# Designs tried in a protein design chat: VH-VL binders against COP9 signalosome complex subunit 8 (CSN8). Part 21

Target 1, 182 residues: COP9 signalosome complex subunit 8 (CSN8), of Drosophila melanogaster (Fruit fly) (q7kth8)
Amino acid sequence: MHLNKYSEVVERLENEEFEQVELGAEVYQQLLAIYLYQNKLADAKLLWMRVPANLRDDKELIQLNLLNIALQNNNYADFFKHIKYEWSERVKSPVEDLLNKQREELFKLMGSAYMSIYQHNLLELSLMSEDELKHACAALNWTEELDGDRVILKPKVQEAPPARGNDDQLLKLTEFVTFLEN
Key: E = the ipSAE of ESMFold2; O = the ipSAE of OpenDDE; V2 = 0.75 times the mean of E and O plus 0.25 times the DockQ between their complexes.

## First folded at step 20 (VH-VL; framework fv_durvalumab)

Design bb3 (from aa5 with heavy chain D104N; at its last look DockQ between E and O 0.61; V2 from the best seeds 0.69)
Fold by OpenDDE, look of step 21:
Structure bb3 (fold): chain C 182 residues (1-182), chain A 122 residues (1-122), chain B 108 residues (1-108)
Amino acid sequence: as target 1 above (182 residues)
Amino acid sequence: EVQLVESGGGLVQPGGSLRLSCAASGFTFDRYWMSWVRQAPGKGLEWVANIKQSGDEKYYVDSVKGRFTISRDNAKNSLYLQMNSLRAEDTAVYYCARDLRYFNSLSYFDYWGQGTLVTVSS
Amino acid sequence: EIVLTQSPGTLSLSPGERATLSCRASQSVSSNYLAWYQQKPGQAPRLLIYYASYLETGIPDRFSGSGSGTDFTLTISRLEPEDFAVYYCQQYNSYPLTFGQGTKVEIK
């Protein structure tokens, strides 16, 4: 995915934020969603801080902020927990793109961390159906094996884990291991 | 069960207009890209257009650009194809298809409707 | 655009025989973004293979796909009577999405 997607929309919305004294929640919702997709998490955080008090109770804004927090903490479990929301039409596009991007990151992380992954664990994390997961694995050249009545996914061997530039990557990986083992 | 049902096909004169509809059921419609694929009588398949879940991205084959418009109504689980300035070469069975896209890929199609025939003739 | 050329145009075989269908791309198809479809007369196409070699759910394992880059192959190990149809390859590497012209597998 191209992270420069929505650049024109962002420019427009940022100008609106600058020019208008009072903004509706819809401007903040769109900006926040796009920032999250673009991995501008610092900008998203600052934007949230600028949200007027009277808009702080907006449910969609709150939900977007939860995603922001999850992303900032590299908490995949919380991200996929909070992404389960009925989003408004105005943010569906960037949120969908964000979901897909985060799924890709999840698969890359899992593929680098594990030689074998039980299907049911990845289904739970990725919010995919069994059929979707099958196709997603194919896209990554993963293979499938049976362990009794359980399906095991075999990631393609990768040379190195994805680097996010986050010092907590190892810790988060440990959390993933813990999650999968429990 | 996933179902796609096309409608709106018929006979039109060159230069005329027609609007096709596709009713989707059996899956979460707004989670998928959707496509129109057509097949001229006795010929092969030709991708026509597709549309993103939100409707903000649309792509067309060159031969229909400026004449056809793909759209969707997620609330109605419906896909549309507005066809203007129809030509004889647009004569085909038009299929509605569900797009599969994963990660950085474009679309391939796992479910198809039975198609609706569009005939452009004087 | 990526042009897909299928060969042969028609393949005449008997039930029980092996069918080998070729799909050649005018330029490289990255990440094996190639699918195969089956179409019977009066029916919509049916997805058989995706990402060049992965079998769609519900498709018999006598169907298999292989290849990379510009050359792809669909193989039917043992033709069944219901396998006589037209087969199309399709690339999803770049827009416009394109299909091959099709190979007709007919009974000898």
Scores: ipSAE 0.868, ipTM 0.959, lowest interface PAE 0.5, mean pLDDT 93
Fold by ESMFold2, look of step 20:
Structure bb3 (fold): chain C 182 residues (1-182), chain A 122 residues (1-122), chain B 108 residues (1-108)
Amino acid sequence: as target 1 above (182 residues)
Amino acid sequence: EVQLVESGGGLVQPGGSLRLSCAASGFTFDRYWMSWVRQAPGKGLEWVANIKQSGDEKYYVDSVKGRFTISRDNAKNSLYLQMNSLRAEDTAVYYCARDLRYFNSLSYFDYWGQGTLVTVSS
Amino acid sequence: EIVLTQSPGTLSLSPGERATLSCRASQSVSSNYLAWYQQKPGQAPRLLIYYASYLETGIPDRFSGSGSGTDFTLTISRLEPEDFAVYYCQQYNSYPLTFGQGTKVEIK
């Protein structure tokens, strides 16, 4: 089934934005978070451009826009850095959903790129506890083994990704992982 | 150490109401979905309801829809089940459980409380 | 709704014997979204196996899980006296989340 989560909330908020003259930051906060989750990056970029000047210094909007910029640039490191912000109840749900989606994309990309991954690298990048990571890897049918005192994750052998369309993401991830490996 | 402690069970007449509570400790409560699972005496396990960590997404088994309401207070690390219009078939031990879910899966339960007994009898 | 049917209803074996518990789903359970739990009398269930075959931390390695699609198995390679309990499978592929009716393992 299509991902229609938040469709009614988005419609309500978009109607409120269209009909209201003096909006508070909370409408923009919620719309931006939901657009990012829905992968509506063009809409997210346009939304930021139309935020009134007096609202652009809102701390939570700025933090959401840092996520927006990271996603626009396919920058996983910046995304996971900035999502640590303590989000308000207004945006917590779509932000958590976005985090889960980005984790899945990251894990699948790394699993297709590597035969072995050190656990500590993925713990740091994914913002998961060791217990959470063990269960998440099981969800992907990955296994683990010990290399001395270090845990190595063994991804399930993946089907080759589509040849076109994925190369930019793989290159960016490879550069990011190389940077993290010292 | 993860702990889940249920309370609020008791004897109630059909049509009555009870509110169950679950106090959580030893983990970051607001990072997890939570469930209620029940077990009628001498019977198997039945999932009742769960709730997203943010509290704004909830699911129920059909037999309790419209009668039970799951909720949570993340500031108090507490999960609740408001049970209205109770029936004899609701008689069970009610367990608070921590939901794990990853990617495309739904929930399975890694930590359980000891349960609280609800008896619906005239 | 996915109905899980466990067999046998009761399994009576001696310590040291191998136990094999079956769980059959009424519909295919995608990506092995199936867990196994142990419940001892008067206690809450305990997670044993998740995603059909992954052993939960702290569970003895005599427990193992296998299967896919509609047929799943929990195996206890060498029964210990403390393994007397009821065992439940649970699917988490679709709502409502459902459990099997349980298999009681009696150890003489």
Scores: ipSAE 0.625, ipTM 0.845, lowest interface PAE 1.5, mean pLDDT 88
ESMFold2 (binder alone), look of step 20: mean pLDDT 94; pTM 0.958
OpenDDE, look of step 20: ipSAE 0.852; ipTM 0.928
ESMFold2, look of step 21: ipSAE 0.554; ipTM 0.804
ESMFold2 (binder alone), look of step 21: mean pLDDT 93; pTM 0.956

Design bb4 (from aa5 with heavy chain D56E; at its last look DockQ between E and O 0.75; V2 from the best seeds 0.71)
Fold by ESMFold2, look of step 20:
Structure bb4 (fold): chain C 182 residues (1-182), chain A 122 residues (1-122), chain B 108 residues (1-108)
Amino acid sequence: as target 1 above (182 residues)
Amino acid sequence: EVQLVESGGGLVQPGGSLRLSCAASGFTFDRYWMSWVRQAPGKGLEWVANIKQSGEEKYYVDSVKGRFTISRDNAKNSLYLQMNSLRAEDTAVYYCARDLRYFDSLSYFDYWGQGTLVTVSS
Amino acid sequence: EIVLTQSPGTLSLSPGERATLSCRASQSVSSNYLAWYQQKPGQAPRLLIYYASYLETGIPDRFSGSGSGTDFTLTISRLEPEDFAVYYCQQYNSYPLTFGQGTKVEIK
């Protein structure tokens, strides 16, 4: 029963689109960013389909759609590649929130998939500095060890996940990590 | 190297207004939440307000709600605190602080400025 | 609002001694969302410990933190002259963010 963040903004922007106020790209940019944050991927896909042809060349809207495509395909590599874009003030907030959600999902998946993780691998995946990563790992109660001069992260021991329908996300991440290591 | 420099403090009458500024350098300012924390003379620390990276999400301690407004200008790497309807209880050194937060935690502070003194007296 | 009570108020010790500082929360602090800061006279606070027990980069390992729930401890295993200061705990579990009232560690 907790209210979704941005609910009032989304309602206002959806009313503007419905009323046909001759919208610029900025309404679609904001809606797309917020839908992605809210994990409304069906709405995001449909929104892109209804963007007027004359607006589809907008640079920021194209970049937001690259995030949309990455999320639709559970593609961590593409997501973290495209999130690097320098976002305008109008979408920066929901994009930052989306980045934080995707980082949390990445850390959860890595922690459940590996008993030990080299720090340098997670630094590249997460787009964090070494200092930021130390703080993020502390938030998860992960510990660290040294292997010579390399830092090894030790995720908190957790109950094995039940067999469920999220194996495709684990396989996708495994392929991504293998690609980076080569 | 991270630097935070506060300015705009001074002596003001009760009911008056001041605007504090904090100039940030040595880090990517628009990637961090920022806070104001104050310390009355001879007393402990009190968190006052914080603001999200892009400026739209803000939180305040109850004693300043409706009177203080936190804001930021990312193009100028600057944090601000507009202080209205000042009271004697607002007398303090005001620190600018860089917020850290991860996942579902709230903020703790890894870098602090040296502070600016605000004195509210008749 | 979570109230943090530090004890003792003042701790008078000699260099080389072990210091133990307590911070007690009025309600449980989930996931150890508690930090410790050092403040020397005329200076701004400095972060020492985050998430109750993790040492900030650049802080000497003679500092350590422990505890959970409502009771937290900062320990300085062997006091150096530069460690005489005021120490604050801070919770970030819920708004408003709150600090303890401080413990002053002074030269005996």
Scores: ipSAE 0.570, ipTM 0.832, lowest interface PAE 1.8, mean pLDDT 87
Fold by OpenDDE, look of step 20:
Structure bb4 (fold): chain C 182 residues (1-182), chain A 122 residues (1-122), chain B 108 residues (1-108)
Amino acid sequence: as target 1 above (182 residues)
Amino acid sequence: EVQLVESGGGLVQPGGSLRLSCAASGFTFDRYWMSWVRQAPGKGLEWVANIKQSGEEKYYVDSVKGRFTISRDNAKNSLYLQMNSLRAEDTAVYYCARDLRYFDSLSYFDYWGQGTLVTVSS
Amino acid sequence: EIVLTQSPGTLSLSPGERATLSCRASQSVSSNYLAWYQQKPGQAPRLLIYYASYLETGIPDRFSGSGSGTDFTLTISRLEPEDFAVYYCQQYNSYPLTFGQGTKVEIK
């Protein structure tokens, strides 16, 4: 993923925020969506704090903030729950990119956390169809096995164990494991 | 069942314009990139253009840049190709195709329409 | 652009024989971003293989793909009458997306 994507748009919108005394919800919607995609979570948090009170009831802004909160907390379950929304045209592109990025992160996390996972668990979380998941697994060179009537997915064996010293990764893993085990 | 149905093909003079349409059904259209792929008579396949789900991103083969415009209407489950300044070498069957792409990959195509013939001739 | 060169141009075989089709890329195709398609006369192409070696759902297992980097191969272990067609490789490593020129598998 190219995190520099939307840089020009961000610059324009940030300038607009700086120059305008009163902004509509659309500027905040776009900025927030892009910040989330770019993994600028601190900026996203600060942006939300700057959203005027009269705009905080905007449904799309609320929904974007739910994604913001989920990402802040490394809560994959909540992220994929709240991503299911009819987004406006102005934010669809960055939200689509965000979804794809988060799916990739999910697969990486699972690949590092598990030697095998049931297909149905990944389908439930990733919001992918069975066919999509099949192709996605192929993209990552995962293998498939049968356990009775259930499909088991096996991530590609990594040459080195995942780094355990990353607190962020540990937090993500913890949240993911909690989701799967409950 | 996934279906893609192209329309709008026909005979046009060099320099003329034509607009192709593709009607999609049997899947969630706005979740997929979509492509046009063409095939000149008796020749191989050539990717022409594709478009992102939201329509925000578009890519073209060099030979059609500045002349062709890909677009979509997700509310109508439709893909379009506006072709201007048509040339004889644009003569081909034009296929609508559903793009698959995962993570950092680009597009390959799992479903195709039956195609619509565009003939550019004086 | 990545140019894909398929060989041979035409492959004449009998039913039951093994078919081996080659696709060579002008530069490395990373992550095996390579697909294979079958096209019969008057029909649209059909996806056979994706990511170089994975069989599309509904495609008989007599079809298989292999290779990496610049050299890829489509194999039909035992040709059936319905397998006589034109086969195309396609890379999705970089824009523009490109196809090979095709290999025609015909009845000897």
Scores: ipSAE 0.829, ipTM 0.912, lowest interface PAE 0.6, mean pLDDT 93
ESMFold2 (binder alone), look of step 20: mean pLDDT 94; pTM 0.960

Design bb5 (from aa5 with heavy chain D30S S54D; at its last look DockQ between E and O 0.15; V2 from the best seeds 0.00; counts 0 for: pae E 2.4 > 2, placed apart)
Fold by ESMFold2, look of step 20:
Structure bb5 (fold): chain C 182 residues (1-182), chain A 122 residues (1-122), chain B 108 residues (1-108)
Amino acid sequence: as target 1 above (182 residues)
Amino acid sequence: EVQLVESGGGLVQPGGSLRLSCAASGFTFSRYWMSWVRQAPGKGLEWVANIKQDGDEKYYVDSVKGRFTISRDNAKNSLYLQMNSLRAEDTAVYYCARDLRYFDSLSYFDYWGQGTLVTVSS
Amino acid sequence: EIVLTQSPGTLSLSPGERATLSCRASQSVSSNYLAWYQQKPGQAPRLLIYYASYLETGIPDRFSGSGSGTDFTLTISRLEPEDFAVYYCQQYNSYPLTFGQGTKVEIK
């Protein structure tokens, strides 16, 4: 029985961090990846501040912090750019879970913001193959149209995003529109 | 080219054990749930078990719970089915299948192996 | 457990004819979590249709799927010689994942 994914691992790693004076980068790598997956962005920010100076040159930890910064700033383009890094087995599971979670959020945002989306734009952003995207769109009951040789995705009509602050939605849409315009 | 190759089938007596393997290639194995699906001779398809990408979640059809264990080794691109306490009714061709699932759905299967025959008979 | 009942058990038709295969679920299958497979003798099943009506890449457009809730249909608009096979529906709405018992489409 598992109440929340990674909860036992996080508790063990947090205890290890607080009990030991000198830790390897591996504890921080795992904690950071899991905090990002759990959307514990405040904890992720504080964790980075606690990383000892001599560990901040660790390549994988730097890459995880680039994801952290992208999430702190609601920057989808940077997030999907940096998640391409070849992750170690230590963090591969929570990073893959984070990728899937961010893809779901991306599809929700795109479906709410647009009536029509060029397939190539969504492929580029989401890091999906054409086959993966076709199946994912079918799962959401999105349809396809052709604009000449280009495929246009038509999101299913859905209710407006509820309960979210207006500022957060405007920021996400503004950053995404900027990405699409490039 | 996506390929799934099962092995480990054979003849076994009731109460015996057998371990099936499935070697995957042509795709990023660690990104997919995987299933075992079986088909008794001359009969239809029956889903047996599946397993999450990281191995943390596993589901089974009731008739095999407690007797079969699904597992995977992502470093070896391999899926396994440990079958214990085998019964005559477990006689079937066992297929390794790649699960597709997105958002709220469970699994359907876009690629299948050739199958390996398990015969449970005294 | 959602039981899928396919009808007819066997469908005997000639090439060029339209085939209509039925799959009925014992409980509603929400969001059309229903797939169709083709299986030829000695071969593994092949995915044809997913989410009730979406055609898998590489499957000819003479195949189509429709339906919702408890009643689903696979249609082959013009049977070709290579379409004579057994067809299975499969739900993925809830565990256990279940298949129908199959419909054999054979040459008259």
Scores: ipSAE 0.499, ipTM 0.810, lowest interface PAE 2.4, mean pLDDT 87
Fold by OpenDDE, look of step 20:
Order: C-alpha cells, then structure tokens, then sequence
Structure bb5 (fold): chain C 182 residues (1-182), chain A 122 residues (1-122), chain B 108 residues (1-108)
C-alpha cells in the first residue's frame, strides 16, 4: 500500500473545493474515491455532508457513498457488493486501489478469524479470479483440502490469537462471520 | 486445461502492419489480465503490453508506444495485438501470456502460448 | 524502469550438482514482486517461482527462490537432466514489467 498515493491530487482538489463557490460532481467523485482509498473515512463522511443537494442524485456519487457507508460500518459484504459498478475514468484508479486494499484486509481478517473457508465463498466475496486466489493463498501459506468436489482453504495457523482488545477488529470479524453464516 | 494459441505471425516489410491473435480456452478469459511478451531470436524476454479484463486499462513498453495496440474480445476469448509501423527490431516470437495480479502487485505470467514468429525484413 | 541483471550469464554444471542463479535489481522490488521462469529450447517459458520464494504448482521442490529488496536467488538443489535450460527473473513491482537477460544452465 502506498500511503502517499494521490496526495498531490487530493491537495489540488481540496484547494479547488475551497476556492470554488460551485463545484461539479466530478470533484466530489474524485475526492471521495481517494479519501476512501486513503482510509480517511472521517473526511469522506464530512465530504458527503458538503455535497450540494443538486449533486446528490449523481449516480456515481451515490455509488461511492455506498462504499463509504460500507467502510464506515466495516461491512465487507456490502463493500464487495457495491464495488461492482461501471466506474468513470475519473475514479477508476483510486477505486481499483481501494478494492485491492480491501482484498488484502479481507485475507487478513480471514486468516485471523477462520480455521477454514470454502474457496467458492471467498471467490464470490473477494471478486478475485480462481488462480489469483490460489496463488494469493499459497503466498500466505494457506493450505487446501478437498471436500468432495469443493475446495476448502485453511489459513495459516497463527501462534498468537488475534487481539481481542481491538473493537474495530472485533466488529469486522462479527460482520464477516455474519455474512458467511447467512 | 488452460490453452493459449497465438496466430497471425509472418514476414512483413519495415513500415508494414500485422495483427496477432491469441485464442484462449480452459479458463474464464474475462477474469484475467492478458499480456504479450516477445523474444527476439537468440535473445531474452521482453514484456510488450498488457490489458485489463474489461479492456479499460492498457500498458505498453516504451519502444512500442504509438505503434502497437493491445485489445481483447471477451466474448470470443481472444487477445489481439495490432502492430503498425513495424521495425526490424520488432522481429521476435510473440507470446500470449495470462497475467496474475492481485492485491497491490502487477502482473506475472502463469500460462504461455507457444508463440508466433514475426519477422520484419526488407 | 527496474533493470534486472542476472548472473552468471552461463552456468556449466553436471547432473546432481547445485545451481545458484542471481538476479539483481537496479532498485528495490517491493513486496518481493519477483518471478522466475524456465525456458527450454523451442519452448515457451514456464513459471517456476512467484513472490520471490513460492513454488508454482507442479514444479519440483528442488527449485527454490529467495531474496528481497534488490537481490534475489534461484536455487536448484540437485540438477536433473531436464533442468538444463535458460532461466529468467521478472519483476512486477512497476511498469514496464521487465525481465532479466537470462542465465543459461548448461551441462558440463
């Protein structure tokens, strides 16, 4: 992850927002997408509140806000649901980066929360290709087992249990478990 | 079984054009990035271009920018390379390759075709 | 671009011997985004290693990869007759994607 990615763009857009009395949806789209990628969720929330009423019907802004809401609530299921969208060229890059970041987080969460998971469930959620998923799992030292015609993935056993004192992590785990069990 | 089959190679004069094709089978073509990699006779490998699943992103090595165009037809499970303004240094076996890329990585190649020879000569 | 330099250019060994191939990057390859390929005469390259150290499915465990940053190594613990080929490293850290110039492992 590149923490400084889009920093110059953000500065430009923020200045534009500050200097301009009336902005088009394009500025808000880009800024919101980048904030989400940068995990500036508080900023994203505030930005959405500043979006003029006449722009709130913009389809892409609405979709970005759905991602915003999902991330605010640590709802992986909704995130990967709403990420499926035909994004404009203005936001494709940061949204793609956001997707990849969330995939990594998903794998970390899985590794800490589950002893096993069916491959098809992880494929459906992560939106990865089969062989990419296999390679990713291998690179993380996950193992595979067969259950009939189904593949079971087993995350690497961690020597130390996940920290339970992290409320955010607990919330993520809870939401993820709920998704997988329902 | 994953298969990639290149075609369209041949002899062409400098300044000429050629279109390569790659037919993919044995996997969900639309879910993968795809690349062209070339190898001049007796030389090493050179990545040429790759294309995103939906075709919205394309990347090229500098030496072919403005001359080559990578494209794909997911309905036909096909990858293409339109080569214009060909030069002698473009002479190579051109391989179609399936890209693997995930998380924040770019592409490495897990499956390759057998390649098609492009010869640019007067 | 990241330039990958492989060494040696040619490695002459006998079956059963250990082969050590080097790949040096002109700048750091983040997250070990490095792959190794084998190419035999008249054949397409074959993926051996990805993420610097992970073995591709179907590749014998006598192949191993190691390294980080700018220095990477492919090791063949015991050369088999079928292992005599050209080996390439490839980085996928940044565009353009680049290969090393290759190391030829030939029979002594």
Amino acid sequence: as target 1 above (182 residues)
Amino acid sequence: EVQLVESGGGLVQPGGSLRLSCAASGFTFSRYWMSWVRQAPGKGLEWVANIKQDGDEKYYVDSVKGRFTISRDNAKNSLYLQMNSLRAEDTAVYYCARDLRYFDSLSYFDYWGQGTLVTVSS
Amino acid sequence: EIVLTQSPGTLSLSPGERATLSCRASQSVSSNYLAWYQQKPGQAPRLLIYYASYLETGIPDRFSGSGSGTDFTLTISRLEPEDFAVYYCQQYNSYPLTFGQGTKVEIK
Scores: ipSAE 0.614, ipTM 0.848, lowest interface PAE 0.9, mean pLDDT 92
ESMFold2 (binder alone), look of step 20: mean pLDDT 94; pTM 0.959

## First folded at step 21 (VH-VL; framework fv_durvalumab)

Design cc1 (from bb3 with heavy chain D30S; at its last look DockQ between E and O 0.73; V2 from the best seeds 0.73)
Fold by ESMFold2, look of step 21:
Structure cc1 (fold): chain C 182 residues (1-182), chain A 122 residues (1-122), chain B 108 residues (1-108)
Amino acid sequence: as target 1 above (182 residues)
Amino acid sequence: EVQLVESGGGLVQPGGSLRLSCAASGFTFSRYWMSWVRQAPGKGLEWVANIKQSGDEKYYVDSVKGRFTISRDNAKNSLYLQMNSLRAEDTAVYYCARDLRYFNSLSYFDYWGQGTLVTVSS
Amino acid sequence: EIVLTQSPGTLSLSPGERATLSCRASQSVSSNYLAWYQQKPGQAPRLLIYYASYLETGIPDRFSGSGSGTDFTLTISRLEPEDFAVYYCQQYNSYPLTFGQGTKVEIK
C-alpha cells in the first residue's frame, strides 16, 4: 500500500509533539488517524496513552480511538459502525484512505470465506450503495446471480493462502464469523 | 438525477489564464473523486487532472503540470480548474467527470458534463 | 505511459450487422482496468463497459466487452441506428489515465 504517503506530515507532527509541552487536540487527531491508516497499531496505542488528560474528552479524538480499538480487536462491525462519524477536514483524507483499506480487507476476507454471499449482507456492512457495490464487485471480478428477488454475489475463486500468516487469517475469519452470527 | 454543468470557457491569448467551474447536483459530491477530461476539436479524449474527495490529493497529465491547478469546494458542490500559461494545444472542450475508483484501480468516469470550450489563439 | 491503439479507425457497417472493435495496450493492464465509452457528435461520452467486461446500468445487452492483458474487444451484436458513434477505450491501471484514439462506427 502507500505507507510513505503521509511520511512528511507525520514527521512534522511528531516533531511538533516532541517540542511542545502543551499541544491542542488537532496534533493528536491527525497522528492517530495517520497511524491507523499506516497499520501502526502499536504507535496508535502508545499515542493514546500519552494524550494529556485534558484532551481525552475531545469528541473527534474519542471517535478516532473507537476506530483504534476496533482495529486492535479486528472487529469489522465496530469499525464500520464508528467510521460513520462526520470527520473534520484535518483527518478526512487519512480516514477515507483507512475506510478504503478496510473495505478491501473485508471483501478479501469474505471472498476467501464464502462461495456465495447475499448482496444485502455486504451492503449493510460496507457502507456502499447498491450501485457502488456493483462497481466494487466488478473490480474484484465477482459475478452476480439472482435467487428470486435477492442478489447473490459469487466471489472469484481464490487460491489457498500462503502457509506463512495462516494464524493471522484464522483469527480474522473467526472474528468475522462471530460478526455475521450477531 | 446526476448533473454536471461546466462553465468559464472562452477565447484567451497564449500565456493567458482562465478558470473553469463545474456545478454538481443529484449526488453526494463530497464522496467522489472528480476529473477534468478534454477533447481538442476533431480529436480524441485526454485526461487532464483529478482530485480526491478531501481535495488534498491531486494528479495531472504531464503537459499541464505547474500550469493547471484542480480544486474543489464541497460546500458549494463545485469543481474548478485554474489554467495558467495557456498554450494553443490546450484548445479543447473541457469535460467535468465523476471519477470512480475501487481498491487498487485508478479512475474511470460514469457521468460527464456537456463540456465548455476553451480556445487559445493569438 | 500506457498507449492504447484502437482498430479499425473507421468501421462502416449497416444496421443489424455485428461490430467488433479492438483496443490494444502497449503494456499489460492489470485486473482488466479498462473501460469503454460511446460518444455521439456534439455529446459527452457515455460509459458502456467497466473492468473490461461489466455492463453499465442502462446499456443494452447487445454491447459486450472481453479481453485481458493487452488485448480488449468491444462487440455490438446487432447494430441499431443509435449505435453509430465513436467508441473509446480507456485504461486506469496507471497514471496518466489514457484513452485510445477512437473507432468511428458509421453507416455504410
Scores: ipSAE 0.588, ipTM 0.836, lowest interface PAE 1.7, mean pLDDT 88
Fold by OpenDDE, look of step 21:
Structure cc1 (fold): chain C 182 residues (1-182), chain A 122 residues (1-122), chain B 108 residues (1-108)
Amino acid sequence: as target 1 above (182 residues)
Amino acid sequence: EVQLVESGGGLVQPGGSLRLSCAASGFTFSRYWMSWVRQAPGKGLEWVANIKQSGDEKYYVDSVKGRFTISRDNAKNSLYLQMNSLRAEDTAVYYCARDLRYFNSLSYFDYWGQGTLVTVSS
Amino acid sequence: EIVLTQSPGTLSLSPGERATLSCRASQSVSSNYLAWYQQKPGQAPRLLIYYASYLETGIPDRFSGSGSGTDFTLTISRLEPEDFAVYYCQQYNSYPLTFGQGTKVEIK
């Protein structure tokens, strides 16, 4: 469903980029945010390269690029680190959608990698409250158990990890799992 | 503590207009979808409209399309419902509700206001 | 739209008895996108169950939900005096979001 989301906006903004010699940061901000949401990471990278030098100091653009880098490296920790930012109204919608998408991916990844997950680890990483996490787990048919004073989440058994079919992704997944275990 | 407080209800004539407000507190308002749900006297619940965090997505029940407009001001932690061309069948208690949405789901509601009564009568 | 039909319209029971409420959808509700609410006179609805079977925080465990597809059930294992109210099911599978017409649980 999200394949077509923001398509009209993207077309408009891309045309603006093409037609105008000088653009403000706002066009780049919106395009970059939408590209990230649409998982057009290569396009996002190229867009960043086209950002004029005088706009590269824009704080929001820098922050969006940090997200881009995190996504390119499948670095979930850095993604959720950098997503904590007061975004402008201009990019709030696509960034919010991106956050939700990335949360879903995180849960899928963790659900495939672990049979048991401590609640506090997922809370910290996902940027969710306990109540939010409880409902999110329900959405995925996860169960909850107690280990002493700690809450353990039990993902639904999945047949295969959400591997996107390349060795690099597998490596990144391994790195991510390693990170979580440390 | 999460609180939602509706206001703006009252008596209006058919064809009239009214604007409802909902003041939210006790949570990060800008992180949640918000809905209006109404209940005619002695009747069941009817979802009316909801709005995305950023305000760029809005959905309505068919009976109010073209007449009602949902909006929000995140800076003021406020939700609004502009009601135009009111009809007798719009008479109801209007509740402000916080939407919960996770992953691919639409909205269900965990917190509700006390409601504000809108009466459309000649 | 998905029409939710609740049954029975009224359920007359005594405290301590088991209450079983049904909610039938006109079409399949995928991923168990179904919630249950309780509403007492003069009060706003209160969320009881979400995703068909998960109990909302603060809700007594005498409440439980089950079902999938088109048929859902809310069960109150042992009715307490405070449980006499109107109960609504609600689907969030597709727009428009819709509620059942409600089941009134009243004291016999």
Scores: ipSAE 0.878, ipTM 0.958, lowest interface PAE 0.5, mean pLDDT 93
ESMFold2 (binder alone), look of step 21: mean pLDDT 94; pTM 0.958

